# VHH binders against p53848r504to814, part 36

Target 1, 311 residues: p53848r504to814
Amino acid sequence: TYIMAIFNATPDSFSDGGEHFADIESQLNDIIKLCKDALYLHESVIIDVGGCSTRPNSIQASEEEEIRRSIPLIKAIRESTELPQDKVILSIDTYRSNVAKEAIKVGVDIINDISGGLFDSNMFAVIAENPEICYILSHTRGDISTMNRLAHYENFALGDSIQQEFVHNTDIQQLDDLKDKTVLIRNVGQEIGERYIKAIDNGVKRWQILIDPGLGFAKTWKQNLQIIRHIPILKNYSFTMNSNNSQVYVNLRNMPVLLGPSRKKFIGHITKDVDAKQRDFATGAVVASCIGFGSDMVRVHDVKNCSKSIK
Short names: E, the ipSAE of ESMFold2; O, the ipSAE of OpenDDE; V2, 0.75 times the mean of E and O plus 0.25 times the DockQ between their complexes.

## First folded at step 18 (VHH; framework vhh_ozoralizumab_d1)

Design t6 (at its last look DockQ between E and O 0.01; V2 from the best seeds 0.00; counts 0 for: pae E 14.2 > 2, placed apart)
Fold by ESMFold2, look of step 18:
Structure t6 (fold): chain B 311 residues (1-311), chain A 120 residues (1-120)
Amino acid sequence: as target 1 above (311 residues)
Amino acid sequence: EVQLVESGGGLVQPGGSLRLSCAASGFTFSDYDMYWVRQAPGKGLEWVSEIYPSGGSTKYPDSVKGRFTISRDNAKNTLYLQMNSLRPEDTAVYYCVKDLVYLGNSFDPRGQGTLVTVSS
């Protein structure tokens, strides 16, 4: 299981309390400390740098500002002789293809795109031109301002048809129970698969892609809990769809899965804690559940505290 | 089709009380955060309350804290706002909102609202 540590390069993040917006030398020192703490418990660490808030309904920094905040830091991290570069994996949290291009030039390893290419149609071309780059394809609906209005999911998904052909192996009553309980995660899986096909059609290779069901993006608090519980369904999800007048088979089996439950609003519904920073302890219990249900990577704010909870 | 129908507004003297209701349909009411927002004449939208789906957590700005109480009845798909110790500055059209709330104009009112007028 990989741990992805969130590092916000935004000066006014309320979830981060503004702790990491200082000058580049101070930020690098914080990164070195985070890496050292994580590598005591893990064989490697992923640092996810964000220069623009992706919190629902947040005001988005300009592309120029996002570049100014994030690219020099990534460059400084890669150029540091104080880090074991073979154990430190760099990710940039961006939905903008031009930011991704600049990050790749300075040595980033992963593009973490919460939109799954939805917000910038040039993103897949950038990833395809750089076959060594890993791309996190995340599920959301709409845009930052509208996504949580779009949490109504259909009571059917393409995988339902595949389950009916599976009837030879199971009781029909069991199939109906599976459909009712899993319709949400199968809708999410279908929408991820549709974005996946667009990525492949643009030249992105399957081995470049990790998937993220997007906790807190176009989901109610109950839906987030269902997604966590049903990660095994997502990891085995498949369906057939029409693309360019032919049928294509989409299979999510063996694709690595990332979950990012840390400091999300739904944890406050469980714990009654309304302050995102105070959710760090509750996050540990949720992180342990994510690992137990089969998440391959977990995105967290407090690496040291959450690392102990997954041991 | 999502429908939110506000009611219970009216004319009240300063220091008086009103209870607003919002009848919800077209979505699973018990799955969503609910909000009250208001718009005073010639002003922008102002957030006045938030309630979690279970009803177990409520939130208010300082301007109404201790005077207003949000509640919900998930069995009846109804949201409420009890307003006590009303002041002339509480005069506004009040809306219930299904979506996220942030400071400023981050709301999407869908109903016609219900007018509350606090005046001698």
Scores: ipSAE 0.000, ipTM 0.232, lowest interface PAE 14.2, mean pLDDT 76
Fold by OpenDDE, look of step 18:
Structure t6 (fold): chain B 311 residues (1-311), chain A 120 residues (1-120)
Amino acid sequence: as target 1 above (311 residues)
Amino acid sequence: EVQLVESGGGLVQPGGSLRLSCAASGFTFSDYDMYWVRQAPGKGLEWVSEIYPSGGSTKYPDSVKGRFTISRDNAKNTLYLQMNSLRPEDTAVYYCVKDLVYLGNSFDPRGQGTLVTVSS
């Protein structure tokens, strides 16, 4: 299991070049500590740098601001002699293709896109042009402001075009109880599949793609829990679809799965913790569950404690 | 380099049977899901069968279910497709595919394929 450490890059003070460097140095020191904590128990660590908040209903920074916040820091991390570079994997949390491009230039390894390509039509092209880059394809609906109102899931996300569905090696039609209980995860799987198809059709390679069912994005708190429990189903889900007089087959089996439960509202709902910072302990428990249900990667804030949960 | 070589195709009458083989090399065969897909003239690619690494789990589309059987011999790095009760609509070039995630416009890796023609 891989650990992905969340690092939110703070805005640089609009002041002169010197202040920018000071901020980068401070952030780099924090990252060095974070890496040390992670690498104490793990062979490698993923650092996921975000220059723009992607929380539901959050105010979105401009592209320029996002670049200013994230790219110099990523460059500093990659060039740092204080980090074991061979053990540090860099990720950028962005849904913007231009930000992704700039990050790739300075040595990012992973593009973490919460939108699954929905928010920027050029994202897949950027990924396709860089075959060495890993792309996290996340599930969501709508946009940052509308997604939480779009938590209604139907039997077929892709409508009547779906012909067959399989969980493991069994047609879902032969699994009556399971069929009714897995509408959500199958719907998520279908929509992930649809985005996957578009990625591949735009030249992205299969080995570049990881999937994220998108905890907290267009899901209720109950649905988030259900998704976690149904990760084994997602990892064994395949379906056929008719499109333009041709068959499409998608198999999510063996696709790596990322879950990011850290400090999410659904945890707060359960524990009655209003403050996200108070949710770290419960997050650890949820992380353990995520691993238990087969998550290959977990995205967390509290790397020190969650690394213990993973082990 | 991954190599897949399909064989066993030919001309058969409706209701007849054929057994296809695929010789695999260049990868650890026993670690991967294997697939048969086909492409009929003028049509797109169609998934035909899937088998898990151990051979214990198989999947089929409704179009071939009950008629086709996928199997594998991991010791021989060989994939098989037993096709019974063949129909004219089964006419296609059949391909062996490694670790398929998406079948639509194209897939990799695959072999040269073997032609199966079902005709009276």
Scores: ipSAE 0.724, ipTM 0.880, lowest interface PAE 0.8, mean pLDDT 92
ESMFold2 (binder alone), look of step 18: mean pLDDT 81; pTM 0.827

## First folded at step 19 (VHH; framework vhh_ozoralizumab_d1)

Design u1 (at its last look DockQ between E and O 0.63; V2 from the best seeds 0.00; counts 0 for: pae E 16.8 > 2)
Fold by ESMFold2, look of step 19:
Structure u1 (fold): chain B 311 residues (1-311), chain A 120 residues (1-120)
Amino acid sequence: as target 1 above (311 residues)
Amino acid sequence: EVQLVESGGGLVQPGGSLRLSCAASGFTFRDYDMYWVRQAPGKGLEWVSEIYPKGGSTKYPDSVKGRFTISRDNAKNTLYLQMNSLRPEDTAVYYCVKDMVYLGSSFDPRGQGTLVTVSS
């Protein structure tokens, strides 16, 4: 299982004064320490750098500001002689294709796109042009300002274009009690699958893609728990649909899955914990559950505490 | 070079049976999911069946379930489709497909296909 450590390149570092260059040096030192701590416990570490908040309802930094915050830091990490570069994997948390382009130029390995291409129609072309880049295709609905109002997942028969669904080797239509309990994860799987088809049609390769059901993006807290419990269903889900007068088979089986439970609001509901940093401890138990249900990668804020839960 | 050669098609009456074969070469056949797809006249490609690399699991759409049986012989690098209780709507060119690919607009059949005609 891989650990993806969250690093926010935010303007909070400017509240105490300083220059952009000085902030980058402090951020780089923090990342070097984070990597060394993670590599003590793991064979490799993934650092996910974000220069723009993707929290629901957050105010979005401009593209220019996102580049300014994130690209010099990625470059500094890749140029550091204090890091074993063969063990450090860099990800950028962005939904903007131009930011992804700039990050690729300076040596990023992964584009982590919470929108699954919904927010920038040029994203898939950028990924397709760079076949060695890994792309995380995440589920959300609407946009950052509307997504949490779109958490109603209908009691969903097959849509007009969906012909048949399978979990493992079994047509789910023949398992009535399972069908009612899995409406959410199957809807998420279908919506991921539709974005996946669009990525493939734009030249993105299947081996470039990890999927992320998007904990906290267009989901209630109970839905987040349901998704975690139903990861085995998602990882073994396939369906057929009609597209362009032909039948398309979408198979999510054996696709790598990322989950990001860290510091999400729903952990506070189950622990009555309002402090985001205190949620890091509770996140460890949830992360262990994510791994137990089959997550291939977990995205966390507190690597040391979550690493203890993973071991 | 990957080669898939379909055979066994022909003309049959409704209710009849045919067995299709697909000879595979140029890849490690036993490591791949294999599929049958078909294209009826004037229609797009339609998925017909899937079989896991070890032959332990098979899948079918409702349109053919119970009538068609996919199988494979990994020692002979051969994929099969047993087609029973054939109907006129089963008339199509049948292709075998390697890997987990999108069917339809993102699909690229490797073989030439074999024509099955079901006519009264």
Scores: ipSAE 0.000, ipTM 0.226, lowest interface PAE 16.8, mean pLDDT 77
Fold by OpenDDE, look of step 19:
Structure u1 (fold): chain B 311 residues (1-311), chain A 120 residues (1-120)
Amino acid sequence: as target 1 above (311 residues)
Amino acid sequence: EVQLVESGGGLVQPGGSLRLSCAASGFTFRDYDMYWVRQAPGKGLEWVSEIYPKGGSTKYPDSVKGRFTISRDNAKNTLYLQMNSLRPEDTAVYYCVKDMVYLGSSFDPRGQGTLVTVSS
């Protein structure tokens, strides 16, 4: 299991109140500490730098501002002699293709896109042009301002176009018997699959893609919990559909899965913790659950404690 | 270099049976999902069957379920498709495919195909 450390290079961070928004030197020192904490137990660490808040209903920084916040820092991280570079994987949290391009130039390894390509039609092209880059394809609906109103899931996300569904170790009949209980994860799978198809059609390679079911994006707190529990289904999910008189078959089996439950509102809802920073202990428990259900990567703020949870 | 060579196709009457084979080389066969797909004249590609590595789980579309059986011999690097109760609509070129990205894409390597004709 990989640990992804969240580093918000933005004053609009909802999770840490902008505590990490500072000068490059200070930020780098914080990152060095994060790395040390993670690498104490793990062989590698992913640092996910975000220059723009992507929480639902957040005010979006301009592209220029996002670049200003994130790119110099990423460069500083990659050039730092105080970090074991061979053990540090860099990620940028962005849905903007131009930001992704700039980040790639300065040495990021991963593009973490919460939109799954929905927010920038050029994202897939950028990823395709850089085959060494990993792309996290996240599930969401709508946009930053509308997604939370789009948490209604139908029996089939893609409607009548869906022909058949498959889950490893579960035959069609069994899946049908559980259809009411698994509508969400199947819908998420189908919609991820749709984005996956578009990515591939734009030149992205399968080996570049990780999937994120998008905890907190177009999902209620109950749905987030359900998604976590149904990760085994997602990791073994495939389906057929008709499109333009052609058959499409998508298989998501064994694709790496990222979950980012850290300090999310659904945790707060359960524990009655209004302050995100008070959700770290519960986050640790959720992280353990995520791992138990087969998450390959977990995105967290509290690297030190979550490292223990993962280990 | 990945190579896939399909064989076993031919002319068969409705209700008849055929067994297709695919000889694989140039990769670690046992580690990959393998697929059969077919293309009927004038139609697009259709997924026919899937088998997981190590002779694991199999999947079929409803169109062939109960009639076709996919299997593999990892020691021989060979994929098989047993086709029973063949129908005219099964007429197609059948391809063996390694680790399909998704049906409808440019596809991973496949062979030259083998023609199956079901006709009275």
Scores: ipSAE 0.600, ipTM 0.835, lowest interface PAE 0.8, mean pLDDT 92
ESMFold2 (binder alone), look of step 19: mean pLDDT 81; pTM 0.825

Design u2 (at its last look DockQ between E and O 0.66; V2 from the best seeds 0.00; counts 0 for: pae E 3.2 > 2)
Fold by OpenDDE, look of step 19:
Structure u2 (fold): chain B 311 residues (1-311), chain A 120 residues (1-120)
Amino acid sequence: as target 1 above (311 residues)
Amino acid sequence: EVQLVESGGGLVQPGGSLRLSCAASGFTFSDYDMYWVRQAPGKGLEWVSEIYPKGGSTKYPDSVKGRFTISRDNAKNTLYLQMNSLRPEDTAVYYCVKDLVYLGSSFDPRGQGTLVTVSS
């Protein structure tokens, strides 16, 4: 399991209150500490730099501002002699293709896109042009302002565009018998698959893609828990669908899965912790669950403790 | 270089049977999911069957389920498709595919295919 450390290079960070928004040197020192904490137990660490808050209903920084916040820092990290570069993987949290381009120029390895390409139609092209880059394809609906109102997963597309579903080592009929419990993860799988198709059609390679079911994005707190529990289904999910009078088959089996439960509201809802920073202990427990259910990568704020949870 | 060579196609009457083979080389066959797909005249590609590397887990669309059986011999680097109760609508060129990424768009190499014609 890979650990992805969250570093918010923005004053309006939704989880740390902008604690990491500082000058490059200060930020770099914080990152060095994160790396040390992670690498104490792990062979590698992913640093996910975000220059723009993507929490639901957040005010979006301009593209220019996002670049200003994130790109110099990424460059500084990649050029740092105080970091074991061979053990540090750089990621940028962005849904903007131009930001992705700039990040790639300065040495980012991963584009973490919460929109799955929905927010910028040029994203897939950028990824396709850079075959060495990994792309995290996240599930969401709507946009930053509307997604939380789009958490309705009551209807199956089966019988319409979706023709058949498959889950490895699972009888689909059993899933159908548990429709109310499995409709979410199945729909998430289908929608991820649709984005996957678009990515592939734009030249992105399968080996570039990691999937994120998008905890906290167009999901209720209960749904987030369901998603975590149903990662085994997602990791073994495939389906056929009709597209333009042709058959499409998508197999998501064994694709790497990222989960980012860290300090999320659904944890707070359960533990009654209003302050995100108070959710670290519970996050650790959730992280353990994520791994137990087959997550390949976990995105966290508390690197030190979550590192232990992972190990 | 990845090579896939399909064989076993031919003319068969409705209700008849054929067994297709695919000889694989240029990659570690046992490590990859393998697929059969087909393309009927004037139609797009259709997924026909899937088999996993280990354990022999298989999947079929409803169109061929109960009639077709995919299997593999990893020691021989060979993929098979047993087709029973063939129908005219099964007429197509059948392809062996390595690690199908996206049917109709991007997938690993396939061979030249083998033609199956079901006709009275």
Scores: ipSAE 0.611, ipTM 0.843, lowest interface PAE 0.9, mean pLDDT 92
Fold by ESMFold2, look of step 19:
Structure u2 (fold): chain B 311 residues (1-311), chain A 120 residues (1-120)
Amino acid sequence: as target 1 above (311 residues)
Amino acid sequence: EVQLVESGGGLVQPGGSLRLSCAASGFTFSDYDMYWVRQAPGKGLEWVSEIYPKGGSTKYPDSVKGRFTISRDNAKNTLYLQMNSLRPEDTAVYYCVKDLVYLGSSFDPRGQGTLVTVSS
C-alpha cells in the first residue's frame, strides 16, 4: 500500500521576493524531514502538494496565486540533491488544468484532481497530452461551495440509463442480496464511471487513472464510513448502460483506489471530540481499516504516526 | 507483444451450438481476467462474458446468460466461449479481450475476431 503525504503550501502573509526564497527553503526542509520519516518505514513516498484549499466552503485562491504557491516548491523538490529522487513521487492537488500544465513542466508525477475533471473541462486534454502522468479521478458533486448540500444518494441507483450492475469478487455477496445497503457506493461507482468514460473518450489512457471515492466531498461522516467498508464493492464494481445504438461497459475491477480518511471533521465525529493524542491514534486505526478493506493508496496528514500504526 | 487470435466461427442454424477459441500470447495469460465482446453487423460493441484468472468466477449479461459459457485453459493459453441455443441476434464478430476496463465509442479490439452467423 502506498502512502500519500499531504503538504499544504502555506500562504505567504508577507511576501517580498527574498522572503519568498527563504519560504521555499523552509518548506523544502519540512518536506525532506517528512520524506525521511516516511522512507524509514516505506520503500517510497508520494508528496501531495496543494496551493489552493479544497475544503468544502473554503475560499479559493486564484489560479495565479495557486501557481505561485505550488510550482516553485515542486521545482525545488525535484532539484534537491538531499532527496532520493527515485523514491519520491510528486503529486499536485489541483482541479485547474493550467496549474496541472505548469506542474508537469517542473516534474510532477501525479495530478490529484478532487473534481474528476468536473471543475475544469480542459483537464482531461492536459492529461491525455502527457501519457506519462498519473491522474487521480476523484468523486464529488457540485462545487466547493455547494457540495455539502448534494449528499443525497438514497433514491437514484439504477437510473434509466443503467442496464445491469455487477460485483466481480466472489468473496462478496451478490448485489441483489445487498441492494438497499449499497445504494451509496453504487452511485459513487456510477458517477466515477461517467467521469472515467469522459476521460477515456478525451484520450486519457486507462493506465494513467487511479480512482478516489472522495471521502468528505459531497458525503456525510456516516457516508464516509459506508464508503470505507464498501471499498471491496467499489473495486469490483461494473455496470452496463445504453448509449445510442451501442453498449457502454465500465469495469472498476483492478483499478487502483486512493482513500483520504484524514478529514478533520470526519475524524472528530468518529472520536467524539477526544483529545489530540487519542485523535492521532484513532486516525491511525481508520487508516489501517482503509488498507484492510483494500485501499491501494492512503492520503494522510501525519505520515510518521500513521505509517507506524499500519506496519 | 500481446496477440489474441480468435477462431471457431461459422454458419449455424438457430438453436444450434458453436465453440469459439482464442489463442493468447505475449503476456502471462493466467494473470488476467479475460472477456468476450461481440459486434453485430452495423451495431456497436457489446460485452458478452468475463472469466477470472483461475476460472472460478464468470459473469454474463442477461442477453446470453444461461446459453453461453466462458472457460479457459491456462496451460494452453486459450480462452473459450461455448454458445448454445443460438439465436439470429447472436450473429456478430466475436473478439476476445484481455483485462477489459471500458467498452464504448473509443474501444478498439486487438484481434480480427471470428464471425458467427446464425441463419434466420
Scores: ipSAE 0.356, ipTM 0.758, lowest interface PAE 3.2, mean pLDDT 80
ESMFold2 (binder alone), look of step 19: mean pLDDT 80; pTM 0.819

Design u3 (at its last look DockQ between E and O 0.55; V2 from the best seeds 0.00; counts 0 for: pae E 4.0 > 2)
Fold by OpenDDE, look of step 19:
Structure u3 (fold): chain B 311 residues (1-311), chain A 120 residues (1-120)
Amino acid sequence: as target 1 above (311 residues)
Amino acid sequence: EVQLVESGGGLVQPGGSLRLSCAASGFTFRDYDMYWVRQAPGKGLEWVSEIYPKGGSTRYPDSVKGRFTISRDNAKNTLYLQMNSLRPEDTAVYYCVKDLVYLGSSFDPRGQGTLVTVSS
């Protein structure tokens, strides 16, 4: 299991003018500490740098601002002699193709896109042009402002575009008997598959792709929990669909899965913790569950404690 | 270099049977999902069967389920497709495919295929 450390390059961490370097230095020191904590127990660590909040209903920074916040820092990380570079994997949390391009130039390894390509039609092309880059294809609906209203998964697509479904080691009849309980993960799988198709059609290779079912994105708190429990279904999910009188077959089996439960609202709903920072302990428990259900990678804020949960 | 060589095709009457073979080389055969796909005249590619590594689970579309059986011999690096109760609509060129990523897009290496004709 890989640990992905969240690092938000927020405005509070940046000063105007010549103080940018000082800010980068401070941020780098924090990252060094994160790496140290992670590498104490793990062979490698992923640092996921974000220059723009992607929380539902969040105000989106401009592309320029996102670049200003993230790219110099990524460069500094990659050039740092204080980090074991062979053990540090760099990721950028962005749905913008231009930001992705700039990040790739300075040594990022992973593009973490919460939109699955929905928010920028050029993203897949950028990924395709860089075969050494990994792309996290996340599930969502709508956009940053609308996704929370799009958590309706009652309508099952089977019988429409979807012709057949397959889950390894699971009888489809059993799934059908549990339709109400499995409709969510199946729909998520199908929609991920649709984005997957688009990615592949644009030249992205299968080995570049990790999938994220998108905890907290177009999901209720109950649905998030359900998704976690149904990761085994997702990791073994395949389906056929008809498109323009042609058959499509998508197999998601054994694709790496990322889950990012860290400090999410659904945890707060359960523990009654309004403050996200108070959700770290519960996050650790959820992380353990994620791993138990087959997550290959977990995205977390509290690297030190979650490292222990993972181990 | 990955090589896949399909064989066993031919002319058969409706209700007849054929067994296709695919000889694989150039990769660790046992570690890969293997597939049969077919292309009928004037039609696109159709997924026919899937088998997991190590002789594991198999999958079929409804169109061939109960009639076709995919199997593999990892020691011989060979994939098989037993086709029973053949129908005219089964007429197609059949291809063996390694680790099919997406049916309808670019495919992993496949052979030249073997023609199966079902006709009275």
Scores: ipSAE 0.664, ipTM 0.861, lowest interface PAE 0.8, mean pLDDT 92
Fold by ESMFold2, look of step 19:
Structure u3 (fold): chain B 311 residues (1-311), chain A 120 residues (1-120)
Amino acid sequence: as target 1 above (311 residues)
Amino acid sequence: EVQLVESGGGLVQPGGSLRLSCAASGFTFRDYDMYWVRQAPGKGLEWVSEIYPKGGSTRYPDSVKGRFTISRDNAKNTLYLQMNSLRPEDTAVYYCVKDLVYLGSSFDPRGQGTLVTVSS
């Protein structure tokens, strides 16, 4: 399992504990320490830099502000002689195609887009023009201001696949119960697949894409828990649809999956702890369960403590 | 270089059977999911079957479930499709596919395919 370490280049992020400043030199020093600590435990490290908050209902920085906050930092990381550049993988957390384009120019490896291309119609073109760039296609509904009102998921008729062998529990007694109890993960899988289809049809290559079911984006806290326990279903989810005498088929089995449970508000409901910093201890336990259910990558704030859970 | 060579197609009457083979080379066959897809005359490609690397799990669309059986011999790097109770609607060129994630307007099969014709 890979660790993606969160680094927020914003003045209002709880994830950095309010300790990081906007000064590029100070941020770079923090990232160098983070990378070296992670590389002591792992063969490589992924750093996910964010210049715009993606928390539900948060105020969105302008594109110019996002660029100012994130691009010089990414450039500084890539130009650093203190880091083994072949072991440091850089991701930018952005839903804006122009920010992604600028990040690619300065050496980012991954575009982490919580919108799966929904918020910027030019994103897939940028990714397609850069075939060595990895793209994290994340599930959400609506936009930052509306997504939490869209957490209602209904049954649907689709030629999809769900099997008991893909579930690590015994709460399902019959095949029709399986479909009823998996409505959420099936909707998430189908909607990810629909964005995947759009990405491919716009020239993105299949090997560029990682998927993220989007914990905390258009989901209730109970739904987040369901997604985590149903990751094996997502990793084996497929569907077909007929289109103009042709079939469209997507199989998520071969796509790497990212989960980002760290410091999400749903952990506070489990532990009755709403402070993001105090969620770090509980996050370690949740990260261990994400790995146990088959996540290929986990996105965390506290790499040291979460790495112990992973080991 | 990945190579997939399909064979075993032919003309058969409705209700008949055929066994397709796919000889695979250029990759570690036993490590990959393998698939059959087909293209009926005048139509696009359609997913037909999937088999996991160890041959333990298989999947089929409703259109062929119960009639078609995918299997593999990892020692011979060979994929098979046993097709029983064939119908005229099964008439298609059948392709062997490695690691199918997406089948849509941009899909391009690697092998030449093998033609199956089901007619009275």
Scores: ipSAE 0.273, ipTM 0.701, lowest interface PAE 4.0, mean pLDDT 79
ESMFold2 (binder alone), look of step 19: mean pLDDT 81; pTM 0.827

